# Miniprotein binders against q56419, part 34

Target 1, 326 residues: q56419
Amino acid sequence: MEGRTLEEVQEEVFKRHGVLVPKKELEDLAKALEEAGLLLTEKVEARLKEEEEKLKRERPMRLAGLSYPEGEREARAFLEAFRASYPGEGEEARVLLMPHLEPSRVPEVYGAALAALEKTPPPERIYLVGVAHRPLKEKAAALPVPFQTPFGPALPDLPALQALDALLPFELFNTPLAFREEHSLELPLFFLKGRFPEARVLPLLVARRSPELGEALKVVLRDFPGLLVLAVDLSHVGPRFGDTPLTRTLAEEARRRDLGFLERLAEGEPEAALAFLGANPTRIDGVEVVASLLPLLRERKGKVLAHRLDLEAPTLSAVGAGTLVL

## First folded at step 17 (miniprotein)

Design m21
Fold by OpenDDE base, look of step 17:
Structure m21 (fold): chain B 326 residues (1-326), chain A 105 residues (1-105)
Amino acid sequence: as target 1 above (326 residues)
Amino acid sequence: TEEEREFEWLFKYAREYLREGYESGNPEILRLAIELFKEALEIAKRTGDPEREALVLWYLAAAYFDLGDKEEARKYAREALRIAEKKGIEDVIEWAEALLRYLED
């Protein structure tokens, strides 16, 4: 076949849309077309376009019944249980850094976030900045549609999103399919929507550091004030992440980097936080998000409320999570 | 080589999907990771790279473990261990043994 291989098509689609099309689906399409390469790509693109059109209406829950309860009553009980897992009191947040890891792994860290939210006056809008675990067409993206939650839809703040788009040198509303499965928004949003049911949301993803995003958001926040939420995890260490098995030394290093990062952020020194990580050998997840939001983090003092390095013993691996208020 | 490039791509993105699936608990994402790992595995077998093969097999075991499929996880972990022991791949031996301790009935 003189055309692109199925793998090449899969790669191209993934790079362009942040979606992995299953090989079986590609094979079925190829068989139907009796062609590969460009024609197959066109058909895949057409199918993906249909999926994009669905995402123009709403982003459905993907993790309901898995990571959190689908029913509202059960979801409220879930929130209360997580809040109860953190014995401390929160502080008012203008900026909240919280995890996006599966909640059951780090319940007290999410509990700390809920504690902070209890002390936070209900915002008109929430700027929710997550980590793109899939490629984006641009450094950052937004999806201006309702996100479904057990507490009802989290509605987008369209005026604020439009204002942000107007200030960016790239199209903000790109790669909608990257949002379809992105847990870095969905999981934090559950807690945020549960606490602030009337808040509008700006769901944002960062793939690569964008200084432009931070500068634009700084301007937008003047006219459209709200709570800024960084939904990021911290260190990822062990074989699962391409590292050596968790040892005392590795765990200490991961904690040192996590806490050193958070503490410098708490002192209002985000550049120092990034510099402290250097090459980021423990793979702190939130680096690109923090690097993008420097203008919003500078000179803001706050407090680290919680931190955990969660061990997965079967894989000798661990993930760091933290809650920070500014 | 083209095959090496293909392997590296598949393996890279399989690990990214595995990470996403692990962090979220999303079984659909885990299945996508498994698919890519299986493709990478076939390349490793074809090219005769036992280190890559053993490594991919361990990641497959981890992915099936995340899915809650202990049977398949055990199968791939044992195969990873077998190849690793045969070739003296000490890190994969340790990782496979660690995983198998939780997969034994």
Scores: ipSAE 0.575, ipTM 0.854, lowest interface PAE 1.0, mean pLDDT 90
Fold by OpenDDE base, fold request of step 18:
Structure m21 (fold): chain B 326 residues (1-326), chain A 105 residues (1-105)
Amino acid sequence: as target 1 above (326 residues)
Amino acid sequence: TEEEREFEWLFKYAREYLREGYESGNPEILRLAIELFKEALEIAKRTGDPEREALVLWYLAAAYFDLGDKEEARKYAREALRIAEKKGIEDVIEWAEALLRYLED
């Protein structure tokens, strides 16, 4: 049996589990294994199974002490500083679109989200829909475990998650390892848990548009009301993202697409928002999330509270972020 | 070729990890991106593709920049610039110069 190369094993594990095993680790495993190929894959799978077993209990913080403070007191001060960065007042949200970009890059956008949360009655549960930056086995997934935050664990709403699973044509509880390091849930959850400490959470990831998800959620929301949060970024332009350097023209196009997308969502026209993007040449991050949640976004009027195209000058690149209330 | 397919895979996923690392600030993810870029770089060197080599070197510089390692970032950016200038790769020249301006101040 022609032994798989380490690279083939790495690719297979990545595609299957959304995890990159370092080559050095594979080499060490291969050295420990007199035989390469199937045995290496089995050993990697066994190790990944152990990691999955850990995730059955809780999802630990990965970005504490990096993107946000680990300590509760410091975390509260951090939260208040972000709120202070937005000078305006928020509006009550039934649906909140907010970023998942590293908070220090777009503080006022997170501040706007916090402003909206201040005007929002504390929900029983939060449907937190993030972007899968790693492959999922299905179009969408959930992890039904506590997510650690500086404010204590965000507890899952198991009844609502089960109700959602029952309405989907695929297994909702798939690809648990994709959640291990997914920042699109961890970063917004910091702010959400800080404001709504008693809210249960449904941590959801979308890899590909799933109309079934939106329809199922629409039904679930009737029996399990809560705040819907779309944790999505907007345009990604410049060399860092495989584009040309940021020019006035490119920045104007990115802003036009970001704002045009958000404004159409604010008018309750999510299909028009998607159609407006076309081939999505500026790589708006939240397209698959919005496309999955169309039934929940239709006919809802709202307001764009903040938008920023954040420039990283050293790489001539920029990322769009926005806060929208519906 | 098999080597070209391997390069394209490594380079694609390295950029995806770099994006994830940039967005999250997670240094572990950035280190994974760096590992894949280094593997891609070795292939580009072996195959004698200076365009791919220069491009990978710039992305390595960006990844080290994200890690806060200005020394390594500068090293890779300079090497990217050197190869790009030698081969007339205008886009990488511009990108490397932009990064170096920041790293030299």
Scores: ipSAE 0.642, ipTM 0.876, lowest interface PAE 0.8, mean pLDDT 91
Fold by ESMFold2, look of step 17:
Structure m21 (fold): chain B 326 residues (1-326), chain A 105 residues (1-105)
Amino acid sequence: as target 1 above (326 residues)
Amino acid sequence: TEEEREFEWLFKYAREYLREGYESGNPEILRLAIELFKEALEIAKRTGDPEREALVLWYLAAAYFDLGDKEEARKYAREALRIAEKKGIEDVIEWAEALLRYLED
């Protein structure tokens, strides 16, 4: 606390660990540390290290009882309800693009993903690629531990993860704390594990585009074949996302951007899909993942199974979600 | 200024946490966003910046709306509207009115 403000402590912790601790929490800890004669930074670092060590053993459910049921029986009924919300047939997927948005907001989009999984032979492993919502120490990261689900633990594919790590110019297992609350893995994993209970998982996050990741994954997939899942959302428009209020015109543009992006991916043209978005004015969430995975998406043709731009009139905002099989 | 930098930093990350909480349905993350917005609100009030104050109040209303706390959401949205109407902050007027129409059934 000597000569440091709470703001400076906030910033230092965030810079080092990607965790933004509210000043109220820091004040409470600082009071306890003054009573115990310890520095605030030392106590915060010890708590974060303890959490990091726990994440090196397993990743617990954070959203059970909130976004999906905690009990296995209820969780299976939940999956059935989501499948029923999509009346169509799926297609076999070697690559699946699916959302990570709160499932109740886009039930038929998740239902379309389940329909695709019905047509997909059970894979030995799933390459689950989400979007880092917290900073990573590198462009991408993995966490090689079991992820808990209502269907049991999703076990990591350690040999495939180790092979991937060996091919990258950076250490892959670099930011365990970034996985603690990461819903872009947890929400899709619920659906994937429910359908493929025996598949191992490579839980991957992208913070910033990494061509190296895509090239390495192309090599790893040859030796460790499996299902590639891009767990991404599409447009984000409106005040929730630091943008102007949703209008009919902005919603139409967001839908056009979402569908144009997906359609170009479905033609096996990921570079064209990125070029179509330009500066990405509707903040499509999937851009960094697609840009990382170009070698895996080129020349793979497929089909858009579902799309929704989820409009939230009370906040004048919207988020797009889609299901694409390649 | 130091206060301007602090506001911008808190406001940016509070909105990122709000998005994360909204997308995940995780109330712990929503409560984190709320605390950061409250810190930003304190700065906006202390610096006498009605545009920042109204803006942050709307985001607080949205965060409580996400938590299902309609009483707090109404409270903050009404306060945002009051300031925005008095100062002619047209976009926050529109935002607050949209949210309040829903919260009033």
Scores: ipSAE 0.725, ipTM 0.893, lowest interface PAE 1.3, mean pLDDT 91
Fold by ESMFold2, fold request of step 18:
Structure m21 (fold): chain B 326 residues (1-326), chain A 105 residues (1-105)
Amino acid sequence: as target 1 above (326 residues)
Amino acid sequence: TEEEREFEWLFKYAREYLREGYESGNPEILRLAIELFKEALEIAKRTGDPEREALVLWYLAAAYFDLGDKEEARKYAREALRIAEKKGIEDVIEWAEALLRYLED
């Protein structure tokens, strides 16, 4: 280490790239580099830049064989099982809210989304809006590359993405590394691509609310019509989230806030839905996305098709998920 | 202090990665969270802070639980409980007991 401690390297990498590299990994790399006389920070930055350049070409599957099957035949059977877990009928969606929580935790909620897609004419493109779990350089970002799925690549709608970028006061294509592991796009995309194999995709992430994004999308959707998907989860309660243990009272409160939020969205009142949450004490995940997309949600009425608060007794924690069509 | 700030930074982001791993089912992210929690644990031990030590041990147990590594999960949950009982850290006692009920068959 040439004038740097491992913690100083760790902090600098995080400041520049939003990636927190464990000290042990830095330690192992430092041992390998001592013979070459290289600076550890420079090697880590070069590796991250290489990964960033790869993501400018395509986004590989990260969850195949983990959250969904890798093979196409098995993946289609997987979709059918999820559809069967929801015994109801869907409704045509122009806007779909669906979860990004691990599908096996909330199978009927994903099944409800499939039921809605069953009633939805195949769109030319899908505006897939997820929640950034890694820092973005701006309030929102996109990655204009193919996303691999078991059903083939989900191709980007480049003209629509370029139009969106031109309307924003910031560079839309700003943080490729944030997409590397982003499950809020990959998990919903599996279901969407499986149902609409010919649709192109606009893979979008929101880190912080951006009114500019919603206004720009309203313009782009007029020229590039398609299905708008909000890929968001709802309440997060319990020790996993730095919170008090789950009780029956806390679970009832989380359900009440989840459903109250969804019901107000279903009435075409997204501002009321946000106001209902107040300080968001159960940490509903969808708030920043909804707040960004207000112009697209106002006066659009629909229906809540499904909801589950997924309880995990061993950790005294829970996460809510829902399906809403507008 | 510098070590207190480093602990808070590591602990915050380790928990965020644990959430991401939990929501996605991605074991690579869970292993990242584990490494960061191990770094935070070393700080808690060096600074002699049993509340922080017990907390981090519980999160390590939760992370190994998510990976399906029951032996490591038991190990960390028992150590969290041991410290929490000795020092009267009631929240961690409750959390560790809930997890151990499941892990001890």
Scores: ipSAE 0.678, ipTM 0.878, lowest interface PAE 1.5, mean pLDDT 91

Design m21
Fold by OpenDDE base, fold request of step 18:
Structure m21 (fold): chain B 326 residues (1-326), chain A 105 residues (1-105)
Amino acid sequence: as target 1 above (326 residues)
Amino acid sequence: TEEEREFEWLFKYAREYLREGYESGNPEILRLAIELFKEALEIAKRTGDPEREALVLWYLAAAYFDLGDKEEARKYAREALRIAEKKGIEDVIEWAEALLRYLED
């Protein structure tokens, strides 16, 4: 049996689990095995399973001390500073679209989200829908465990999660390792937990558009009402993202796409928002999330509170971020 | 070829990890990106594809820049520029020069 190469094993594990096993580690494992290929894959799978078992208890912070303070007092001061960076007033949100970009890059956009949360009555639960930056086994996934924050653990709403799972044609609780490093949940959750310490959370990731998810959530929200949060970024343009350097024309196009997308969402026309993007030439990452949540976004009118196209001059690249309330 | 397929896979996912690392600020993810880029670089060197080599070198420079390692970032950016100038790869020339200006100031 022609044994698989180490690279093939690495690729397979990454595609299947969203985990990169270093080549050196695979080499060390292969040396310890009499036969490579299938046996190596089995050993890697066994190790990953052990790591999955650790995530059954809690999801630790990964970005504490990096993107936000670890200590509660410092974290509160950080939260207040971000709120202060947005000079406007918020509006009550039933649906909140906010970024997941490193907060220091777009402080006023996070500030706008906080302003909206200030006008929002404390929800019993938060449906937090992020973007999977790593592969999932299914189109969407959830992790039904406490997420650690400087403000204490964000506890899962198990009854609501179970109700959602029961309505989906696929297993919702898949690919737990994809949640371990996923910043699209961790960063928004910092702000959400800081504002609503008693709210339970449904941490959800979307890898590919799932109309089934939106339909299921629409049903679940009837019995389990809560705040829906879309944690998504907007355009990604420039060499960093495989594009030409940021020019006035490219920046204008990115802004046009970002604002055109958000404005159509604010009008309660999510299908029109998706159609407006077409092939999505500026790489708005929120497309698959919005496409999955169409039933929840239809006919909801709201307001764009903030938008920024953040330039990284050294790489001639930029990322769009926005805050929308519905 | 198998080598081309391997390169494309490595380069694709290295860029995805770089994006994730950039967005999150997570240095561990950036290190994973660097590992994949280095593997891709070795393939590009062996296959004698200067365009791929120059691109990978620039992305390595960007990854080290994100880590705050200005020395390594400058090293890879200079090498990217050198190859790009030698082969007339105008886009990489512009990108490398932009990054180097920031790293030298």
Scores: ipSAE 0.641, ipTM 0.876, lowest interface PAE 0.9, mean pLDDT 91
Fold by ESMFold2, fold request of step 18:
Structure m21 (fold): chain B 326 residues (1-326), chain A 105 residues (1-105)
Amino acid sequence: as target 1 above (326 residues)
Amino acid sequence: TEEEREFEWLFKYAREYLREGYESGNPEILRLAIELFKEALEIAKRTGDPEREALVLWYLAAAYFDLGDKEEARKYAREALRIAEKKGIEDVIEWAEALLRYLED
């Protein structure tokens, strides 16, 4: 009889690796192996180590055939359909804010991002900053490997990543497993790589605001110029997010909060944008990324190209998405 | 209590996985959320907490709705509604009715 429970194994794995494995999966593994809980822990650790080692070499597509097509021809047609859903013109971006929400929910918002990219000279590299949906060992992280896309691999800009790592008070390459399913990088990257197939990428995640990241990026961007992309969503309201049901009043507030945030960013006033949100009652995702990147956003003026509060009536919930060029 | 703390822990992370699955369209993440909600549901049943039970059932319905599994989504939404109506849990009544309206065959 073993000395630990499945709950204890579940909690230990989560604490150590940031991966919550359902007890059913742990039970299935134990049943298949017919072994003690200590051996189960060893097998879970070995699997996580194997996956981590694979991620140190490349990051494969996880959403091909689900959120976007796997084949290049179909993927290019997909991009064109999204561009067509936004009939307006873009503007050149040195900084682009775009969503990471499932693209079919906000097609014109992604279309606006594509319109901006059409006006943007192809950069040598893209600083792609997403939101960590899994715990990181530090406030921010990067994964310095090729990210696979239907348009070919997005190659890492290793010199820029190494320069960034050297400037931070923590190891930048700290949580490979957090990148395994991270859609806040994969979904925007599909669009970015489709328009800039030769650009290298710095794939970055923020878990908690890091002033150190923004200061370091300001230095690195001077020596390694490129496009800065904030891949963030806006308000999250309704029962899906532990909130009261969406009402007309809550939707109006979420829209006001989203647009007020974006408009203050467009005025070059990122501190004012953060202050406008206060306690962030509509749970805008972009807050931690913007708070990290203040030195790169100050006094940079631009325009909000698109916004949508995606209403999901069946669940009385909504998520906001926007496209901002600076 | 220990069971109440376990419920809150599971429920919190199940909702985070549901959000991640919803935002990404990744069915494997949605299935992980479902398994965690099922663990939380068992605790709510064992502790005799109909408000938590109805709440978790609604989240299960939302997760199956995200997967496109309309039959399972209807099953859990109807169960959530049944408990919520019997116990007067008005928020879950409203949530379940909204979802069931869209799941009508």
Scores: ipSAE 0.673, ipTM 0.878, lowest interface PAE 1.5, mean pLDDT 90

